Miniprotein binders against GCN5-related N-acetyltransferase 10, chloroplastic (GNAT10). Designs and how they scored, part 23

Target 1, 215 residues: GCN5-related N-acetyltransferase 10, chloroplastic (GNAT10), of Arabidopsis thaliana (Mouse-ear cress) (q9c7g6)
Amino acid sequence: CASTESLTSLTQNNAAEIELKYLVSQHGWDVRRLNRDDEDEIRRVSLVQAEAFHIPLALFDDFFFMFFQAEVLSALLYKLKNSPPDRYACLVAEQTSETETLSSSSVVGVVDVTAQTESSVLRYFPGVEEYLYVSGLAVSKSQRRKKMASTLLKACDVLCYLWGFKLLALRAYEDDAAARNLYSNAGYSVVETDPLWTSTWIGRKRRVLMSKRFS
Key: E = the ipSAE of ESMFold2; O = the ipSAE of OpenDDE; V2 = 0.75 times the mean of E and O plus 0.25 times the DockQ between their complexes.

## First folded at step 22 (miniprotein)

Design j5 (from e1 with A60E E83L; at its last look DockQ between E and O 0.55; V2 from the best seeds 0.00; counts 0 for: pae O 1.8 > 1.5)
Fold by ESMFold2, look of step 22:
Structure j5 (fold): chain B 215 residues (1-215), chain A 86 residues (1-86)
Amino acid sequence: as target 1 above (215 residues)
Amino acid sequence: DPEARALAWEALRLLSEGEFWEALEKLEEAIKINPENAQAYLRYGLVLMMKGRHDEAVREFERAVEVAPTDPLAKYALEIAKLLKE
């Protein structure tokens, strides 16, 4: 048996290490930053993103999916290479591992957080010079996808605090009630809806700007 | 060129997050400034293919091949798009 001091030290160290690795651990989901030095993880994340946003074709879908995933990977690499670590993060969600017998977790949810200064947002917030923009929320269609998504959004709150920002912003399609409900439950409020007359293509959906403010 | 590069980057970001119509707007603007960027035409065509607008995608892939005649991606994408047209 290990001594009392040794056991106490080991449990304290493990708890501290888990806390430092994960920004949020809730509802069976652990959220952390993408490990930019892990080439396989970067490719796995780009696959999760591509699967979430790809619109399948009836024929030759393998080619167009591969083409799309290459572009998604290119965007991810660009952000990782060209953004200071306190102005961009790719947050990843994985299932909480309960015992050493369980296999390691697999990334099944992602969201991007990026410092931005777009006037289309800032015009509504006098005195705010930059904000964190939440985008690219991609979660599997598992039974617990709402809990995974909410945990990812909570991790965005944590980053907002840690990086010293006072404003989170995102956009959701007007007709996506599930997404709007998810963001509303996470504390986001509608700021502005795209004007009806701004659509330039048949089938283009209107979006709403939503924000969450901190003191 | 800096303006065209910024627009191309924004289009890539939008595309990667599934905001396809917004990406097309940025790509059109970037192409207007720099019509020699084959990648912009390829991305435009890719989005059009995913939206089921095969005739329009063929035109964009043709532009990509014209600008970059040895690019195997542009040539293969054009070939496939022509097969799927009607």
Scores: ipSAE 0.762, ipTM 0.927, lowest interface PAE 0.7, mean pLDDT 83
Fold by OpenDDE base, look of step 22:
Structure j5 (fold): chain B 215 residues (1-215), chain A 86 residues (1-86)
Amino acid sequence: as target 1 above (215 residues)
Amino acid sequence: DPEARALAWEALRLLSEGEFWEALEKLEEAIKINPENAQAYLRYGLVLMMKGRHDEAVREFERAVEVAPTDPLAKYALEIAKLLKE
């Protein structure tokens, strides 16, 4: 039982201390916000995100990957710099260390959460003005444990509550049964599937809009 | 152009989120506003490469090299795209 008491103390303390507090600690994973002032953590996050992309093996030369990682890093830095703190968060998962030893927190999972007002989503949710969009769910190749991704998604629920949002939304590829099952198990339901005409573009995979609503 | 720049950054955000098609839409808009935006062509080509559309990526990287002939990344990207087209 993670005590409800820890969530109430998060409302009063300095914004900076709140950013580094664990939103969720479960299944041997701790999830917190990315430290915006930690350049090394930001680089590590960008690496984990870049590695999670299915780049065709033929393109996976070291240089192309470095280029792609640099673009992911630039995007992350841009989001961190230009988004209000209550409208964007990068969440990072690390292994719960039993020992207080400052073992270098190895970020091993990432998820982005962004406040959005897209009419294409909101049309399905009358009376909702904005939602949190979950994207960029990345898990280090070394740590592909279903429990970590589920813990990251649970942290999105916590953040949704803390920011006063009523709706989480995400898109999954229609053919990605593993992702769809993960999101379904996290309490997301299918809202819409991309129209068939969207698949007319060679290599365009259909996506499924999934959502989780809070009462 | 501030608008083209904003769109190109939004495209990068979308790309980092795996929203490749929405990224392309933003890049197309950015290119329409500023045809001399080398970064938009590079990112456009990158998305095409990630989708296995190497022939189309070549065209975008050629445009990036035309706009930014001193950018080593544009040249390299073009070379890789050509190699994967064959």
Scores: ipSAE 0.389, ipTM 0.749, lowest interface PAE 1.8, mean pLDDT 82
ESMFold2 (binder alone), look of step 22: mean pLDDT 75; pTM 0.661

## First folded at step 23 (miniprotein)

Design x1 (from e1 with R5Q; at its last read DockQ between E and O 0.80; V2 from the best seeds 0.79)
Fold by ESMFold2, fold request of step 24:
Structure x1 (fold): chain B 215 residues (1-215), chain A 86 residues (1-86)
Amino acid sequence: as target 1 above (215 residues)
Amino acid sequence: DPEAQALAWEALRLLSEGEFWEALEKLEEAIKINPENAQAYLRYGLVLMMKGRHDEAVRAFERAVEVAPTDPLAKYALEIAKELKE
């Protein structure tokens, strides 16, 4: 029978085969790639990112948050439009047993994975031509943060394997002990710290380069 | 200019991931290469506002208005930044 529901089911099955394959399911969290055809999900992801990184102001914060979120959305759209599907992924986390609803309302965690060739990283890994860079780890304050973050990081491992890379890299601020502990528990090791002379901005914090090798 | 475009993209990516100091560095480089990019000044001012550098943000938003006088975002951001400065 060729009903409206049947057509909707076929459309959803095709989308599920392309967008909703879970890379990791652990501790009540499912991680998959962002559904690039779902405008509401894209906006939800930009909100999760903006909430994680926005620095609130005492007055007119609504304006500056909206301004910041618009820029975050712009960056996300740019990456989705201009990146080959095997060289960039926006990974999203959602709770395994959520109520049935629009997919955009379920996303509560995000991380970006991007193929890169920056010499600031490659100088420490002779023979490596490319690596996957992990960035923008953002977890909603309303959810269990540590287990979600670790599940997102495990999904980065899976993607690294699937795309044939042997090196994952990221940077964390030197004084962010919680983040460094999270990454160390996920198998990342410190490689190098930024030199102090790389910035003239007073108050700029140093970062550490961390990496995880495979095989 | 491909160099200015690459810097502007890197700045936007860094900004969106909360790497504000690194974004400021890239935006300064992009502005030196192409001083007629209103969007670069707007982003520079936004990050400066979030870091509490209000005087510098006002100057960035003034440049954005000068470069793009028809941009209502630039005008509004400048108005608000001036009010917060005082």
Scores: ipSAE 0.772, ipTM 0.927, lowest interface PAE 0.7, mean pLDDT 83
Fold by OpenDDE base, fold request of step 24:
Structure x1 (fold): chain B 215 residues (1-215), chain A 86 residues (1-86)
Amino acid sequence: as target 1 above (215 residues)
Amino acid sequence: DPEAQALAWEALRLLSEGEFWEALEKLEEAIKINPENAQAYLRYGLVLMMKGRHDEAVRAFERAVEVAPTDPLAKYALEIAKELKE
């Protein structure tokens, strides 16, 4: 009589094993889901994101960087806690190592994938009820190679297939030609550009909605 | 206010994704609905600092301290923001 406890532990271990499975292994990068039970990996992810999105202002004090990192961590923890595992994934990129002992410090790239039903996106895709939104694409400064970001985006394609979604969407700044070219090369096309908001914010950048549809 | 809380969480998501302009708009809306939300002012001040808007950030942190006078983070953020303005 295999006890009910052994089945629950096997299902938890199988879920953990599935989370550690590489979605993509290409160009010397392995991409998997973030291990939700690894606090050090979660902290590493928040650091990679904070460093990537940090605008180096000459007057940006270490305090405000730490505060920003703490907010990034809080957002990540919130998403991990409150999103079903089939509706949200944080994907992490690490260097393909021959040594099995990858530490949490091996995470050098991140992307978030969230299932969404936003009508402003869905209006362009009749018969699509849900899409995967790609956000938070971060690459460590030491590893800023187009190949890693492309590998992370490829892992989003794999996840889209595995979850049964037909549409990926993302937003890029209109003036970020590097990001737009990366997404275009990944098979994304422009759907819409943010209206010229009568934004009271002088210097506001427009975003471009981009999408990739699967047959 | 549940709506103000939802906006503050959406702003937190947006800032964590580097969408700072969108985060500012959500925070402005959240503050308008609930002007007694210290956390919204703190995040607003943080994003303003990231945009180089130091004077506006100081005002946001001042309001955070008024709303939450016992919050050490609000006090310290205000102090540092003032020092970086000089």
Scores: ipSAE 0.825, ipTM 0.947, lowest interface PAE 0.6, mean pLDDT 88
ESMFold2, look of step 23: ipSAE 0.711; ipTM 0.911
ESMFold2 (binder alone), look of step 23: mean pLDDT 77; pTM 0.707
OpenDDE base, look of step 23: ipSAE 0.799; ipTM 0.939
ESMFold2, fold request of step 24: ipSAE 0.741, 0.751; ipTM 0.924, 0.917
ESMFold2 (binder alone), fold request of step 24: mean pLDDT 77, 77, 77; pTM 0.706, 0.711, 0.711
OpenDDE base, fold request of step 24: ipSAE 0.822, 0.819; ipTM 0.944, 0.944
ESMFold2, last read: ipSAE 0.747, 0.742, 0.744; ipTM 0.918, 0.919, 0.919
ESMFold2 (binder alone), last read: mean pLDDT 78, 77, 76; pTM 0.716, 0.707, 0.697
OpenDDE base, last read: ipSAE 0.820, 0.821, 0.823; ipTM 0.944, 0.945, 0.945

Design x2 (from e1 with V47I; at its last fold request DockQ between E and O 0.77; V2 from the best seeds 0.78)
Fold by OpenDDE base, fold request of step 24:
Structure x2 (fold): chain B 215 residues (1-215), chain A 86 residues (1-86)
Amino acid sequence: as target 1 above (215 residues)
Amino acid sequence: DPEARALAWEALRLLSEGEFWEALEKLEEAIKINPENAQAYLRYGLILMMKGRHDEAVRAFERAVEVAPTDPLAKYALEIAKELKE
């Protein structure tokens, strides 16, 4: 009689092993799910995202950066806690190492993948009930131009397949040619551009909805 | 208010994804529903600081302090935002 404790430990170990399994290994990058039980990895992810989305203004105090990082961390923790494991994943990229001892500090890229049912997206895709939304793509400044972002996007394709989704969607700023080209090269196509009249904010950038469909 | 809470969480998500304009719009909606939400004003002010809109950020943090006069984060954010405006 295998004890109930042995089954619970095996299910927890199997869940942990599945989370640590690389979805993609290419171009010198390994991409896996974030380890939900590793607080240091979660903090590292929030830092990588905060640094990537931070607009360096000359007058941006370290306090506001720390505040922003704390908000990014809060959002990540909320998503991890309140989203089913098959409806949300934070994917992390690390350098392929021959050494088995990867530290949480090895995380140098991040992307979020969330299952969504937004009608604003689904209206373009008859017969699709849900899609994976790709967001929060962050690459460490030290690792830019090393195809890490493309590897992260490839891991989203793998996750889309594993979860049985047929559609990936994302939004990019219209003026961000680098991001748009990255997504285009990853097989995303433009679906829609945000209407001009939706913003009361002077200087608001338009977003472009892009998608990748699988047959 | 459940709707204001949902908007505040969506704004936080958008903020964490670098979608700052969209986060501001959600925060405006949240504030309109619940004008006593200090956290919404704090996030609003933070995004405005990241956009270089220091004067508007100060006003947001002032409102956060009015709503939450005991919140040390609101007070400190207002202080720093005022210092960076001078």
Scores: ipSAE 0.822, ipTM 0.944, lowest interface PAE 0.6, mean pLDDT 88
Fold by ESMFold2, look of step 23:
Order: C-alpha cells, then sequence, then structure tokens
Structure x2 (fold): chain B 215 residues (1-215), chain A 86 residues (1-86)
C-alpha cells in the first residue's frame, strides 16, 4: 500500500514547528530532516554521500574511500555543530515502510540546504540579501533515483517556505543534461554559466547557476 | 585568520559534495596563504588520486610529508600513490 502525502497537507501539519516528521511523502519516498541526535544515522548519511561522490580506484580503493568518507563525515559534523537549525538542514530520503517500522539506517538519499550570502550569486538578484543554497544531492543506487531526487527537491521548497526565504539556488555541471532536466522540472532556471577564463584545470567542467524564485 | 578559516571550510564543503575541481581551486588558494598546512596537501592529493592525476598527487603527498614528517596518514598515502603511479 502506497502512502503519499501532498505538499499542502505537510505544510498544514507543520506550519508552526519543524520536527522529525516527513516534509514530503511522494512516490514511495519519505523526506525528513536528519536526526542530529542519532549517531548511527549521521554515519549512514556520510556513507551515502561518500558512495555518491567517490571516484573509485582499481587498487587500494578501500584506503582512499575511507579517507574520503572521513572527510565527508567531518564536513557533516561541522555543519551540524556550527549551523543554527533554521539556516542549515540535511534532508534525508527513505523508502516508505508498509509495516510502519521506521529505521534511521534506511536512509538512501540526501541533500543539503544552507542559508548563504555569497556575492557570486547575489549579484544576479538585486535586493535579495540571502538565499538558500541546495547542494550535495546524493542518491544511492536505485531504479527510482529520479523520483527520489525530485522528492528531495520538493522538500527543499518546503524548507524555503518555512524559513521565509524567497530564493533557492544551486549549481549543476553545464554538460550534465540529466541533472539540468531534473532541476528544470523542479522549477529552476539557468541564471549564468561559470566564466570560460576561470578554468585552471585540464578537463574541468563548467557549472551553471540555477535558481528558483518565490514571490 | 578568518580568510584562512573561510577557505578551509569552503574547500571541505566542496570536497564532501563531490565538487572536486572547485575544491582544488580553494585548496590552491589556502596553500598560497599557508604553505605549511599538511591537511590541505592531503586533501589536494586525495582529489587528484580520484581524478587519475597520479603524478600530481604524489607531489602533493610529498609536500604533506615534508610539512608533517611524523603524520602516518601522509606517509601511507604517499607510499600508496607511488605504487599506483607505477
Amino acid sequence: as target 1 above (215 residues)
Amino acid sequence: DPEARALAWEALRLLSEGEFWEALEKLEEAIKINPENAQAYLRYGLILMMKGRHDEAVRAFERAVEVAPTDPLAKYALEIAKELKE
């Protein structure tokens, strides 16, 4: 039995407070905030992130993966320790359980949302003082990755509304058509591409800044 | 030292989110400000290894060992990187 919950229903249930309830529930995916008091969940999230972004080596991969995961965990812990709860959230996705058994170890998707004031973004939006930056979208191997990712992005919209921001921003690689289509379908539009003259690395891909505005 | 802290944070954030080219740029800036930061060289070398830039990774790990000769992570990473170069 599939249990889905509309964005309107979630906003009605959580208008006053943000708790460990699901922000969005669609297509068999439930999205909520990471439980910062659950050390096992924090470790699981860092594993999902590391698996998503690690570039495997043919030899000694265990060492470099562990090295990378330690850095990912350090970044996650830093954000949790040093960010006010209404200026940073790690959103986690898990599959809806038919048995109603909920486990923090079932996390299979993650995205970060961070309040920022960087001039590299704000220069395109006169009058905007700060925005929410969406980053680190990481989904485990799954046949339903696009639906999981879109549900995570809808949860970012919910947080933007709840925290009172008018602008969401993110970056995608210029040549990543799948990511750009995902973000366009979620209501993001291209603002600007990284300048050609800023490349310092052979093989570096350029990124596009994309944004979503709320009136 | 707020400039050095901001660069270190941004590099770590970018690295953790798989934005490796951007992380390398921030690490280069951090190294220019503080060329004695072993952790920056280690992160630089880690990214270079994942990107297949083995020669450059060896050089970064060599710098990490020079800056922190007693750091077992730096020594082991250098040993492994030299093996993978071959």
Scores: ipSAE 0.766, ipTM 0.922, lowest interface PAE 0.7, mean pLDDT 83
ESMFold2 (binder alone), look of step 23: mean pLDDT 78; pTM 0.715
OpenDDE base, look of step 23: ipSAE 0.795; ipTM 0.939
ESMFold2, fold request of step 24: ipSAE 0.710, 0.718, 0.753; ipTM 0.923, 0.916, 0.931
ESMFold2 (binder alone), fold request of step 24: mean pLDDT 78, 78, 78; pTM 0.717, 0.724, 0.718
OpenDDE base, fold request of step 24: ipSAE 0.818, 0.813; ipTM 0.943, 0.942

Design x3 (from e1 with R5Q E10K; at its last look DockQ between E and O 0.76; V2 from the best seeds 0.74)
Fold by OpenDDE base, look of step 23:
Structure x3 (fold): chain B 215 residues (1-215), chain A 86 residues (1-86)
Amino acid sequence: as target 1 above (215 residues)
Amino acid sequence: DPEAQALAWKALRLLSEGEFWEALEKLEEAIKINPENAQAYLRYGLVLMMKGRHDEAVRAFERAVEVAPTDPLAKYALEIAKELKE
């Protein structure tokens, strides 16, 4: 009689092993799912995202950066806790180590993938009921290499296939030519640009909806 | 209010995605539905600070302190935002 405890530990170890399995290994980068049980990795991811999205303003206090990081962490924890494993993933990029020492391979890139049913996107794709939304693409300032972002996007393709989705979607700022070119090179095409009149906010930047469809 | 809470969570998601303008809109909607949501004001003020809109951020943090006068985060955020406005 193999004890029920041994099966639960094997299933937890298998789940942890599945989370640590590389979806993509290319260009010296390995991309896997974030380990949900690794608090230090979760904190590291939140820092990488906070640093990537933080626009340094001359008068932006360290307090507000820490507050922002805490909100990013809160959002990440919420998504990890409340989303089914097949409807949300945080993907992390680390440098391919030649040495088996699972030494502190610091997370240096992040992307979020979320299953969505937003009508604002689905209206352009008749017969598609749901799509994967790619967001939160962050690359550590110290490691800003185009190859890492491309590898993260390739891992989103793999995840899209594994989960049986037919559509990836994302938004980029219209003025962010570097991001738009990155996504275009990854096989995304422009669907629509945000209309000029939708925002009451002075200085709001337009976004471009981009998508990648699989047959 | 469940709707205001849903909007606040959507705003938090958008914030974590770097979608600050969309987060502001959702926070405005949330505040309109529930003007007693201190957390919505705090996040609203934070995003306004990130956009360099310090005057509006101060007003948001003032409302957060009014709604949650015992919240040390609201008080401290207001203090720092006032110092950065000068």
Scores: ipSAE 0.808, ipTM 0.943, lowest interface PAE 0.6, mean pLDDT 87
Fold by ESMFold2, look of step 23:
Structure x3 (fold): chain B 215 residues (1-215), chain A 86 residues (1-86)
Amino acid sequence: as target 1 above (215 residues)
Amino acid sequence: DPEAQALAWKALRLLSEGEFWEALEKLEEAIKINPENAQAYLRYGLVLMMKGRHDEAVRAFERAVEVAPTDPLAKYALEIAKELKE
């Protein structure tokens, strides 16, 4: 049977790496986990997540954007409540500050990392039972924002190591050269592109599955 | 129903990750299992609005109102969707 002493030992075994405030600091960006005790940060992060999908504001009514943001917030709260700390993390990126007191509004970028077992991925990796899925990363033409995204991806690598996973996976649109180049430079390789018939049905754009293996 | 609950959360996860096509697929599956689930129709309509498929979104919101006539979210979503479709 499981004991409190066994659980305490497991959490202490990971504590040194998890207790670090920032997982990665590079290129002027600091990346850490979302502070799950900060209700204002959670709400602000849900807005950043919702905005990352680049919905045209003039075309998409304010009501439906608020509706979408409420659903994004619900998903975030559910994952925070129901996921063990080594199976889900929302990572946040902040600008490195040399001399200033920072407000909670310093979060500029986010990415989600979630343990998953979807057959749509696992069918390409015999013997792998689960992987970490990376989602919600905004990739911009801005060099500053590209450096932020690369730092967030490095933090995903750190979590993959800390949690004992051997595979990171994500999807990018086939025609998004900026995103595909960013992921390739971060060590991701294309595994498979959606079948052609998928792109002609229900208006779906084709995506590429990309992965990063660790030995 | 455990299967319907699992599908509902999978669809919400997919939606929150920007996996809109897969979210639609799971919502269609959830609707087949329980055609009386107003929340599934609401989410289906939301994703259709995000994809610019306004006519289909209106039909999804109409189904939500039929299933839950007293749900103010369903009625308001339908009203706004009809205005935007015009």
Scores: ipSAE 0.659, ipTM 0.894, lowest interface PAE 0.9, mean pLDDT 81
ESMFold2 (binder alone), look of step 23: mean pLDDT 76; pTM 0.698

Design x4 (from e1 with R5Q V47I; at its last look DockQ between E and O 0.71; V2 from the best seeds 0.75)
Fold by ESMFold2, look of step 23:
Structure x4 (fold): chain B 215 residues (1-215), chain A 86 residues (1-86)
Amino acid sequence: as target 1 above (215 residues)
Amino acid sequence: DPEAQALAWEALRLLSEGEFWEALEKLEEAIKINPENAQAYLRYGLILMMKGRHDEAVRAFERAVEVAPTDPLAKYALEIAKELKE
């Protein structure tokens, strides 16, 4: 029979491995960190990011989409290479699977979380010296895209707790009611709207700073 | 130049995160520091194409070609942008 210490060690390691593998599992979505050693996954993630932020391919030339995707990949590689593991994470969402036929190659949603110290945020939070910034939330179209996005945002909460931060921050366009409702339902509150004098571009839409506190 | 390098990274990061207007502002700062940087004009034009501002994108790609006349990326980007404009 196995010793008590052997069983305790194995059980603790399995539980830790499960928590490290998936930060959140809900609504049929599993969220984990991007596997930095999987070059194919990195390329797939960059494609999900690029597709989320450009005009659909039918309306946008293939050359410029390829150009944009290459830039997105370059930024992702830079962040993975140059960021400490407790100050940056690319979180990926994939469909929960109980069979071998649904592999990790089915990544369909992503979000970046980055430790920041920008004065444009910190000026509203006296006593806070660092926060986690949520950016680049990108989800593939699906019937369950709001559930996927909510699960990604809950994973940001978990990471905030694990890394010891007390503040999450993000920005959304002021006129994007769907995004603002999503973040509000996730516990974010509006802090401030961009000043009118922050843009030299005609027609630029203002963003709102939203935050979520943990104390 | 450390300042120009920091601006280039900030612009690339913002672009990759879908913060296009903010990326344009950083690229404008980078171009002011180094007006001979074809890559900055190319990224500027790319973002303008993504925003549907084809006339402005063509002007940015023309600047990239002026700065780097033998750069095949700049020439091809300009050619495609002109076709989409008209």
Scores: ipSAE 0.710, ipTM 0.912, lowest interface PAE 0.7, mean pLDDT 81
Fold by OpenDDE base, look of step 23:
Structure x4 (fold): chain B 215 residues (1-215), chain A 86 residues (1-86)
Amino acid sequence: as target 1 above (215 residues)
Amino acid sequence: DPEAQALAWEALRLLSEGEFWEALEKLEEAIKINPENAQAYLRYGLILMMKGRHDEAVRAFERAVEVAPTDPLAKYALEIAKELKE
């Protein structure tokens, strides 16, 4: 009689092994799903995102950065808790270690992938019911290498295939030529640009909807 | 209000993705539906600070303090925002 405890430990180990399985290993970067049970990794991800999206202002107080980081962490925890595992993933990039020392794998890149059904996107893709939305692409300041971001985007392709989706979509700022070129090189094409008149906010930047379709 | 809560969560998602302008729009909608949402004003003020719009951030934090006078975060955010405006 193999004890029920052995089966639960094997299923937990298999789930943990699936979460730790690299979706992509290339260019010296390994990309996997974020471990939902690793609080330190979740905190590290929130820091990488907060640092990446933080606009350095000369008068930006450390308090507001900490507050922003806390909100990023809160959002990540909420997504991890309330999203089905086949409808949301946070993907993390780490450096491929040649040495078996599972030393503290420092998360240095992050991307979010969310299953969506927004009509504003789907209207351009007749016969597509849902798509994967790629967001929150963050690369650590110390490791700003184009190869890591490209590897993260390639992991989104793998996840799209594994989940049976046919469409990836993302938004980039119109003035962010570096991001647009990165996505173009990853196989994304422009679908639409935000209309000029949609915002009452002075200084709002236009976004470009980009997509990658699989046959 | 469930709709205002949904908008506030969407704003939080957008904020975490660096979509600050879109987050502000969702927060504005949430505040219109529920003007007693202190958290919406806090996030609104935070994003405004990140955009260098300190005067508007102060007004948002003032409203957060009015709605939640016992929230230490709202009070402290208002204090720091005032100091950075001077």
Scores: ipSAE 0.807, ipTM 0.944, lowest interface PAE 0.5, mean pLDDT 88
ESMFold2 (binder alone), look of step 23: mean pLDDT 79; pTM 0.730

